# VH-VL binders against q0aze0: the designs that were tried, part 463

Target 1, 268 residues: q0aze0
Amino acid sequence: MKIILVNNRFKENTEKKAQEIAGQLSALNVEVIIDNGLDEPYAGTVDFIMVLGGDGTMLRAARRYGQRAIPVLGVNMGTVGFLSNIEINELAEYLPLILREEYSLEARMMLEVAVFQQQSLLTRVFCLNELLLRSNSPRMLSFALEISGQKLEPYRGDGLIVSTTTGSTAYSLSAGGPIADPQLDAFIVTPVASHIINKRPLVVSPEREISLHLLEEREAIIGIDGQIKMDFGAENRVLIKRAPHPLLMVNLKAKPFFTSIDRSLQRQ
Key: E = the ipSAE of ESMFold2; O = the ipSAE of OpenDDE; V2 = 0.75 times the mean of E and O plus 0.25 times the DockQ between their complexes.

## First folded at step 22 (VH-VL)

Design RA3 (framework fv_bermekimab; at its last look DockQ between E and O 0.90; V2 from the best seeds 0.87)
Fold by ESMFold2, look of step 22:
Structure RA3 (fold): chain C 268 residues (1-268), chain A 123 residues (1-123), chain B 107 residues (1-107)
Amino acid sequence: as target 1 above (268 residues)
Amino acid sequence: QVQLVESGGGVVQPGRSLRLSCTASGFTFSSFNVHWVRQAPGKGLEWVAAISYEGSNKYYAESVKGRFTISRDNSKNILFLQMDSLRLEDTAVYYCAKDRIYYSHAFYGMDVWGQGTLVTFSS
Amino acid sequence: DIQMTQSPSSVSASVGDRVTITCRASQGIKSWLAWYQQKPGKAPKLLIYAAKFLQSGVPSRFSGSGSGSDFTLTISSLQPEDFATYYCQQDNYRPLTFGGGTKVEHK
C-alpha cells in the first residue's frame, strides 16, 4: 500500500506530525511519500492521499492529485474548514479502517481551466474552488462571457468568478454568490463589482462550456483557488469545463454540511 | 499576412450546382469560425452561412437552408460552400470571412474578408 | 430571424461634417452589434464590434453607441476616405443579419 502525505511546508507542526505519521505507517508496512509542496507531484501509483492541514492544503492536493481518482482524506490540524473529515487526534482510531479501505467516498466536482495565448495553449490546470478573472489596474474590465456558444450582455466591472459548488463558500460567497450544496455539480458564475446593474450570479449546468475574453486591452489576472496567479490580456482566452474526474473525498466521520455551515463560516 | 481567397464562382444555369472554395493563409485556420456572406449587384450584404472552428456546428440563413452546405477541411485550410438547386436570386459576389475570436462557439465580428467570387447566370 | 433597419438609406455630407447613422433591431440583441464600412468594388471592413469597441486600425473619429435595440454609428468629422456604405450586423442570434446599409456620399 502506498500513501502520499500532503502537508504545508510553511508550518513546522505539520511537517513534524507528517514525519511521525510516516513512521507509524512504515511500521505497518505502508510506503509513504511526503509532499510538502517543494517538489513536483509524485508521479507513481498510490492508493490513498492524506492531507494534513486546512482547506488551503487540500486545494493544493486537489490540484496536484485530484484527477487521479485516488481517495483523499482531509485531516484537520486545528484550522476548522470545509474540507477536513477527521481531527489529527482521531487518526489512530480510524487508521485500521483506512488500511482496510473501509470508508465511503464523496465526489466533488473540479474545474478544468485552459488558458490560451492567442491560439496556443499556455496552461491547463484543475481546481477545486474557483477561477477568478480580475482587473490588475484601477480601470474596469470589459469582457465577454460565453456559455455553450451563447453570449451574455458584455460584463463591465472588476471581474468574474467561476466556481464549483465546493467553491461557493469561498471567494464567490464574498462577492455575493449563493452557498451551494457541494453534492451538486454546477458552475456558479459570480460578478465582481459589476458596473452593469442587472448582472446577477448564475448557476449553470456542469455540462456547459464557459469561456472568457477581454473586449478591449486591459491588464488583468487569472487566479486559481486563490493560490495560482497569471497575467491575462486581450490576446488571451480561457475555456472552463467540468474536469474529467471529481476529487474523491474520504468520509470516515459524519460531517453534515448544513449542520456545520455556521461554524465553518465563522473561521473564514 | 492574414488572407482569404475565394474561388469557384462563374456563370451557371439555374437548377445546377456550384462549389465555392476559400483558401486561408497567415493564421491558424482551424482555430476560427468562418462565414460566407453574399452581395447581389447593387444590393446590401446578406449573411449566408457559418461553420465552427472544429467543423461540428453549421448555421444557415433561411434563404439557403436545405440548398447550401458549408464545410471545411482544416488540414488544407479550405472553407467550402456547396450550392445546390441554384436560383436567379443567388446571383451575388460571395465573400468568405474570418470571425475575430478563436476557439469560440459564438460570433464576435468578421475581421478579415476575401475579395469575393462572382456567381451569375446565363442570361 | 432578427430584422435590422438602418436609417437613413443615404446621407449627403461634406468633409468635416458630423455624420450619424442609426440601426434598429426587431428585438433586443444586447450589445452584440457590429458596424462595417464598404467601398465600391471592395470587401467590407469591420469598424466596430460589440456596439462600441473599435477594431484595430480604425480611426478614433468613428464611434458606436447603443444597446438592446437601438444603435448609432457616429463619424465625428468626415474625411474624404469615409465616403462609403455602412452596414450594421447583429451577432447575438443565429442566423446573423445585416442592416440594409447607409450610403454616405459627397454633397
Scores: ipSAE 0.815, ipTM 0.923, lowest interface PAE 1.0, mean pLDDT 92
Fold by OpenDDE, look of step 22:
Structure RA3 (fold): chain C 268 residues (1-268), chain A 123 residues (1-123), chain B 107 residues (1-107)
Amino acid sequence: as target 1 above (268 residues)
Amino acid sequence: QVQLVESGGGVVQPGRSLRLSCTASGFTFSSFNVHWVRQAPGKGLEWVAAISYEGSNKYYAESVKGRFTISRDNSKNILFLQMDSLRLEDTAVYYCAKDRIYYSHAFYGMDVWGQGTLVTFSS
Amino acid sequence: DIQMTQSPSSVSASVGDRVTITCRASQGIKSWLAWYQQKPGKAPKLLIYAAKFLQSGVPSRFSGSGSGSDFTLTISSLQPEDFATYYCQQDNYRPLTFGGGTKVEHK
């Protein structure tokens, strides 16, 4: 068995724990690769990914490895979030199950985000939570939203979020988007400070494709999962569709989503 | 320089066929939806047909449906309009034009036009 | 099909005048209306897209407004080169349809 441990090198506690866990796994004849975000994603084949940290670390792991259809386990290290399954102090208890591959998987839809410039592909990213388009100035954006070839009324506002159902409890929620069942596949399109006060979020079929572009020359940015930032102008286009592969999240411990929403949201 | 150049117009008899071509240069032709728009002498503009950037979707005005066929060769940067069963009312300057937005399944205005090719009829 | 009613069909104006052209759609087309300028013997030129956005290179004296069914093209101060025929066009529905045109003539 080969396992990638994903942590954050800027957090000493996660680094130390990654080393400890690596040692434990090695003692059990498990090959371990530690990914602290410093280097490029590990290109070799692996059997399991263990994410040590919070939601942010999971999002990074998902972007780096999510397209590879590898089981991903979130191990929380003292933070509040939605993407961890077990606590770090529980790892020892569940480690035998991991090694025997005795766990269930929950498929989480990801976004495939393609950013173009002058008809050329700049980047293609798979992300777990959302794409954000927002103004990079005090001025509102004017931009076109197209869904499966259907043109909506031009948007005017600070920006727009296209989120997965997993991401519905992230930035989309703060912007007034609905809370979605993470077991449901859907896009959530949430306006950010629209000039139309009652502009409502859209829940869109994952079978559809979404495109965004600016209608005028303005300074804008796109954000992905709150971690990647790119400049975005009138010459750019964003095409969003369902990723061909979902993130396979490991369920070792039952976590009732809806019964824990109130507690989790109160802490945000 | 972005450019569209129409060709193939001329004098034709009613009921005959004619094939118009539009050659694109200066931009990635295969990334844009393209249109045919015609203008009868002394009259206004009339949209005729459009084809998606990948060529998979074709759209026609009712006045030409069943008689005209729009097609494209992205490898050669050429747009075609096959006009069959031509009628006197088809007399017009025929323009090809590109849509503003690349990789779109919708239309957002035509920002580049050719100079047109004239189709007329002989008695 | 969406009928685009453009008015007036012609307007006589002088250099420096404010010129207003109206376009009405038979049903709501959101903001998906374009304005074109055409001079005799020339191809149309895109002026405005999405009702109010100025195409690159178009002088700022041109402006568009409106949404839904009623749209307006305004030339704030007519210049000698602005004498031409102007067309509105909706692209919210297929088939795409043009207005009948407005000829701006010299008074």
Scores: ipSAE 0.899, ipTM 0.949, lowest interface PAE 0.5, mean pLDDT 95
ESMFold2 (binder alone), look of step 22: mean pLDDT 94; pTM 0.956

Design RA4 (framework fv_bermekimab; at its last look DockQ between E and O 0.95; V2 from the best seeds 0.87)
Fold by OpenDDE, look of step 22:
Structure RA4 (fold): chain C 268 residues (1-268), chain A 123 residues (1-123), chain B 107 residues (1-107)
Amino acid sequence: as target 1 above (268 residues)
Amino acid sequence: QVQLVESGGGVVQPGRSLRLSCTASGFTFSSFNVHWVRQAPGKGLEWVAAISYEGSNTYYAESVKGRFTISRDNSKNILFLQMDSLRLEDTAVYYCAKDRIYYSKAFYGMDVWGQGTLVTFSS
Amino acid sequence: DIQMTQSPSSVSASVGDRVTITCRASQGIKSWLAWYQQKPGKAPKLLIYAASFRQSGVPSRFSGSGSGSDFTLTISSLQPEDFATYYCQQDNYRPLTFGGGTKVEHK
């Protein structure tokens, strides 16, 4: 068995714990690779990914490895979030199950985000939560939203979020988007401070494609999962569709989403 | 320089066929939806047909449906309009034009036009 | 099909005049209206797209407004080179349809 431990190099506690866990796994004849984000993602084949930290670390792990159809376990290290399954102090208890591959998987839809410039592909990214288009100035953006070839009324506002159902409890929620069942596949399109006060979020089929482009030359930014930032202008377009592969999240412990959502939201 | 150049117009007899061409240069032709728009002498503009950037979808005005065929060769940067069963009312200058936005399944205005090619009929 | 009613069909104006052209769609087309300028013997030129956005290189004296069914093209101060025929065009629905045109001519 080969396992990647994903942690945050800027968090000493996660790094130390990663080393400790690596030692434990090695003693059990498990090959371990530690990914603290410093280097490029490991290109070799692996059997399991263990994410040590919070939601941010999970999002990074998902972007780096999510397309590879590898089981991903979130191990929380004292933070509040939605993407961890077990606590760090529970790892020892569940480790035998992991090694025996006795766990269930929950498929979480990811976004495939393609950013273009002058008809050329700049980047293609898979992400778990959302794409954000926002103004880089105090001025509102004017941009076109297209869904499967259907043109909506031009948007005027600070920006727009296209989120997965997983991401519905992230920035989309803060912007007034609906809370979605993470077991449902859908896009959530949430306006950010629209000029139209009552502009409602859209829930869109994952079978559809979404595109965004500016209608005038303004300085804008594309944000992905709150971690990647790109400049976005009139020459750019972003195309969003369902990623071809979902993130396979490991369920070792039952975590009732709807019974715990109120508690989680109160802490945000 | 972004440019479209129409050719193939001329004098034709009613009921005959004519094939128009439009050659694109200065931009990635295969990335844009393209249109044919015609203008009868002394009259206004009339949309005729459009084809998606991939060539997989075609759209026609009712007035030409079943008679005209729009096609494209992206490898050669050429747009075609095959006009069959031509009628006197088809007399016009025919323009090719590109859509403003690349890689779109919708239309967002035509920002580049050719000079047009005239189709007339012999009396 | 969407009918585009453009008015007036012609307007006589002088240099420096404010010229207003209107276009009405038979049904709502959101903001997906374009304005074109055409001079005799020339191809149309895109002026405005999405009802109110100027195409690159278009002078600021040209402005578009409106949404839904009623749209307006305004030339704030007519210049000698602005004498031409103007067309509105909707692209919210297929088939695409043009207005009948407005000829701006010298008074």
Scores: ipSAE 0.893, ipTM 0.946, lowest interface PAE 0.6, mean pLDDT 95
Fold by ESMFold2, look of step 22:
Structure RA4 (fold): chain C 268 residues (1-268), chain A 123 residues (1-123), chain B 107 residues (1-107)
Amino acid sequence: as target 1 above (268 residues)
Amino acid sequence: QVQLVESGGGVVQPGRSLRLSCTASGFTFSSFNVHWVRQAPGKGLEWVAAISYEGSNTYYAESVKGRFTISRDNSKNILFLQMDSLRLEDTAVYYCAKDRIYYSKAFYGMDVWGQGTLVTFSS
Amino acid sequence: DIQMTQSPSSVSASVGDRVTITCRASQGIKSWLAWYQQKPGKAPKLLIYAASFRQSGVPSRFSGSGSGSDFTLTISSLQPEDFATYYCQQDNYRPLTFGGGTKVEHK
């Protein structure tokens, strides 16, 4: 069995814990690869991914590995979020189940995001939470939103968020979007500071294709899961669709979304 | 530079067929939706047809539906209009035009136009 | 099909005049309206897209406004090169449709 341990090298306790866990797994004849973000994503075949940390570390793991159809387990290291399943102190208890593959999987929709400069592809990335288009100056943006070839009234404001249901509790929520059940597949389209235009959030079928472009030159930025940032101008377009594969999240312990939602939101 | 050049116009008999071509240069033709627009002598502009950048969707004005067929060859950078069952009312200068937004399933304005090719009738 | 009605059909004006051209759609088209300029014997030229945004290279004296069903093209100070015919076109619905045109002529 080969496992990737994903940690955040900027939190010293996760580095030490990753080494301890790697030692324990090695003693059980499990091959371990540590991904602390410094190296390129491991390219070889792996059976399981263990994420040590909070939602941010999970987002990085999803971007790096989410299209490879590998089970991913979130292990909380102190900060309660929406994407962990077990606590670090519970890992020893659940490790036999992991090794015997006695767990269920929950599929979480991801976005496929393609950003173009003129007709040239700049980047194609997959994200778990959202794409953000936002102004990078005091002036508002004017931009076009196209959903499956249908043009909405032009937007004017600070920007727009296109999120998954998993991302509904992230930046989309702060911008006034709904909290969505992460078991639903949908796009959530949430305007950012759009009171000038009075646009409401939209919930859109995951089978739609969404595109954005500016109607005039402005300083803008595309943000992806709050972790990747790119300049965006009048020569750019972004195309968004459902990613070919969902993130396969491991369920070892019941985590009732609705009974704990208020407490989880308070810690973001 | 970005150019569109129409050809294939001429004098034809009513009821016959004619095929117009539009050759694109100076841009990635396969990334843009393209249109045919016509203008009868002394009259205004009339949109005729459009085809999506990948060629999978075609759209027609009611006046030409069933008689005209738009198509494209992205490997040769050519847009076509096959005009069958021609009528005297089809007398016009025919323009091809590029839509302004790449990789779109919608239309956002025609930013580059050819100079047109004239279709007229002898008898 | 969406009918686009332009008014007036022609206007006589002098250099320096403010010229206003109106375009009405038979039903709402949001802000998805374009304006084109055409001089005799030449292809049309895109001036304005999405009701109010100038195409690159278009002088700032040209402005567009409106949404829904009623739209306006304004030339704030007419120049000698602005004598031409102007067309609106909706691109919200298929088939695309042009207005009948407005000819701006020397007084």
Scores: ipSAE 0.793, ipTM 0.917, lowest interface PAE 1.0, mean pLDDT 91
ESMFold2 (binder alone), look of step 22: mean pLDDT 94; pTM 0.956

Design RA5 (framework fv_bermekimab; at its last look DockQ between E and O 0.94; V2 from the best seeds 0.86)
Fold by OpenDDE, look of step 22:
Structure RA5 (fold): chain C 268 residues (1-268), chain A 123 residues (1-123), chain B 107 residues (1-107)
Amino acid sequence: as target 1 above (268 residues)
Amino acid sequence: QVQLVESGGGVVQPGRSLRLSCTASGFTFSSFNVHWVRQAPGKGLEWVAAISYEGSNTYYAESVKGRFTISRDNSKNILFLQMDSLRLEDTAVYYCAKDRIYYSKAFYGMDVWGQGTLVTFSS
Amino acid sequence: DIQMTQSPSSVSASVGDRVTITCRASQGIKSWLAWYQQKPGKAPKLLIYAAKFLQSGVPSRFSGSGSGSDFTLTISSLQPEDFATYYCQQDNYRPLTFGGGTKVEHK
C-alpha cells in the first residue's frame, strides 16, 4: 500500500504530525509520500490520500489529486469545517480499517474550470468548491453568463460564483446561495452583490456547461477555491463543466450533514 | 489583420445552383461561429445561416431552409454556402461574418464582415 | 420569429445634431441587441453589442441603451462620417433578425 499524506507546511503541527504518521505507517510496511505543498504533486500511483488539516488543505489536495480517482480521507486537526471525516485523535482507531480498505466512499462532484485567453487555453483546473469571478476595483462588472448555449441577461455586479454542492457551504453561502446536499450533483450559480438586488441563485444540472466573459474591458479576478487567483479581462473566457471524475471522499465515520449543519454554520 | 473575403458570386439562372466561399485570415477561424448575411439591392440586412465553430451545428433562416447549405473547412479557413434551387428573391450581396466571441454556443454580434459577393439573375 | 421595428426609417440631420434611433422587438430579447452602421457600397460595421457596449474603435459619441423590447441608439453630435444607414439586430433568438434600417441623411 502507498499513501500520500497531505499537510500544510505553514502549520507546524500538521507537519510534525505528518512525520509521525509517516513513521507509523512505514513501520507497518506502508509506503508514504508527504505532500506539504512545496513541490509539484506526486506523479506516481498511490492507493490512498490522507489529508491532515482543515478544509483548505482538503481543497488543495482535491485540486492536486482529485482527478486520479484515489480515496481521500480528511483528518481534522482542531479546525471547524465540512470536509474532514475523522479527528486526528481517532486516526489510530481507524487505521486498521484504512489498511484493510474497509471503508465506504462518497463521490463529490468537482468542477472542471478552463480559462482561455485569445482562443488559447491558459489553464485547466479541477476544483472541489467554486470558481469566483469578481471585480478588482470598486466598479461593478458587466459580464455574460451562458448556460448550455443559453444567454442569460447580462450580469452587473461585483461578481459571480459557480459552486459545486460541496462548495455550497463555502463562499457561495456567504453570498446568499442555497445550502445543497453534498450527495447531489449540481452547479450553484450565486451572484455577488448584483445590481439587481433580488437576483436569485441558480441551481443548474451538472450536464450543462457554463461560460463567463466580460462585456467590457474591466479589471477582474478569477478565484478558485479561495486559493488560486488569476487576472481576468475582456480577452478571457472561462468554461465550467462537471469534472469527469468526482473526488472520492472516504467515509470511516458517519457524519450527518443536515443534523450538524446548524452547528457548523454558527461557527462561521 | 483580421479579414474575411467572399467569392463565388455571379449571374445565375433561376433554379440553378451556386456555391459561395468565404476565406478567413488573421484570426483562429475554427474558434468562431460564422454567419452568412445577405442584402437585396436597396433593401435591408437579412440573416441567412450560421454554423458553429466546430461545424457540428447549422442554423438557417426559413426563407432558405432546404435550399441552402452552410458548411466550413476549418483546416483551410473557409466558409461555404451551397445555394440550390435559386430564386429571383435570392438576389443580394452575400456577406460572411464572424461572431464576436470565441468558443461559444451562442451568438454575440458580428464584429468582422467580408466585402460581400453579389448574386444576380439573368433576365 | 422576432420582429425588429426601427424608427424612423429615415432622418434628416445636420452636423452637430443629436440623432436618436429606436428599435423595438416583438418580444423581450433581454439585452442581446447589436447596432450596425453601413455606408453605401460597404459592409456593415458593428457599433454596439449587448445593447450598450461600444465595439472597440467606435467613437464615444455613439451610445446604446435599453433592455427587454425597447432600445435606442444615440449619436450625441453627428459628424460628417456618420451619414449612413443603421441597423439593429437581435441575437437572443434564432433566427437572428435585423431591423428595417434607419438612413441618416444630410439635411
Scores: ipSAE 0.890, ipTM 0.944, lowest interface PAE 0.6, mean pLDDT 95
Fold by ESMFold2, look of step 22:
Structure RA5 (fold): chain C 268 residues (1-268), chain A 123 residues (1-123), chain B 107 residues (1-107)
Amino acid sequence: as target 1 above (268 residues)
Amino acid sequence: QVQLVESGGGVVQPGRSLRLSCTASGFTFSSFNVHWVRQAPGKGLEWVAAISYEGSNTYYAESVKGRFTISRDNSKNILFLQMDSLRLEDTAVYYCAKDRIYYSKAFYGMDVWGQGTLVTFSS
Amino acid sequence: DIQMTQSPSSVSASVGDRVTITCRASQGIKSWLAWYQQKPGKAPKLLIYAAKFLQSGVPSRFSGSGSGSDFTLTISSLQPEDFATYYCQQDNYRPLTFGGGTKVEHK
């Protein structure tokens, strides 16, 4: 059995804990790869991914490994969020179930994001929460939103968020988008400070293709999961669709989404 | 230099067929939706047909639907218009044009045009 | 099909004049309206897209306005090279449709 332990090297307690857990697993003849963010993602065959940390560390793991159909377990190291399943002090209790593969999986839709400049692909990334298009100056953006070849009235404002249902509780919520059940597959399209009347958030079929481009030259930024940032201008386009594979989240302990929603939001 | 050059126009008999070609250069042809637009002598512009950048979707004006077929060969950078069952009202200069936005499922304006090829009839 | 009605069909003007051309769609097309310029014997040239945004290389004396069904092209101070026929065209619905044209000619 081969496991990746994902942690954040800038949080000393997660690095120390990863070493401890690696030792425990090695004593059980489990091969362990530690991914602290410094090296390229491990490319070899892996049976399981364990994420030590909060939602941010899970977002990085999803971006690195989410298209590989590997079970991913979120282990909380302090403040509980939306993406952890068990607490670190419960790991010993659940480890036998992990090793016997006695757990269920919950699929979470991801976005596939392709950014182009003058017909050339600049980057293709996968994200769990959202893509943000925003102005990088005091001036508003004018931009076109196309959904499966259907053009909406041009947008004018600070930007736009395209999120998954998992991302509905992240930046989309702050911009006025709805909280969505993460078991649903959908895009949530939320304008940011729109000056156009009736530009309400949209809930869109996951089978749609979404694209964005600026209608006039402005300094803008594309943000991905709040962790990746890139410049965006009039020569760029971004294409968004459902990623080929969902993130496969391990469920060892019941975490009812609706019962815990207020508590999880308060901890942010 | 971004360029579109039409060819294949000429004098034909009504009811016959003609194939127009448009050769593209100086840009990535396979990234853009492309159009045929025609203009009868002394008259205004009439949109005729369009084809998506990958070739999977085609669109036609009602006046030519069922008689004309738009196609493209992205490996050779050529746009085609197969014109069957030609009628006298098809007399026009035929332009090919490129859409301004790449990798789109919609149309945003035609920013580059050819100089046109004339189709006329002998009775 | 969306009918596009341009007015006037022609206008006589002098260099330096302000010229206004209107275009009406038979139903709402949002802001998805383009303007083209065509000189005799030449292919059309895109001036304005999405009702008001200038195509690269088009002089700022050209401007567009409007949304919904009613649109205007304005030339703030005619230049000798601006004598031409102007067409509007909607690209919100298929089939794409052009207006009938407005000829701007020397007075």
Scores: ipSAE 0.774, ipTM 0.911, lowest interface PAE 1.1, mean pLDDT 92
ESMFold2 (binder alone), look of step 22: mean pLDDT 93; pTM 0.955

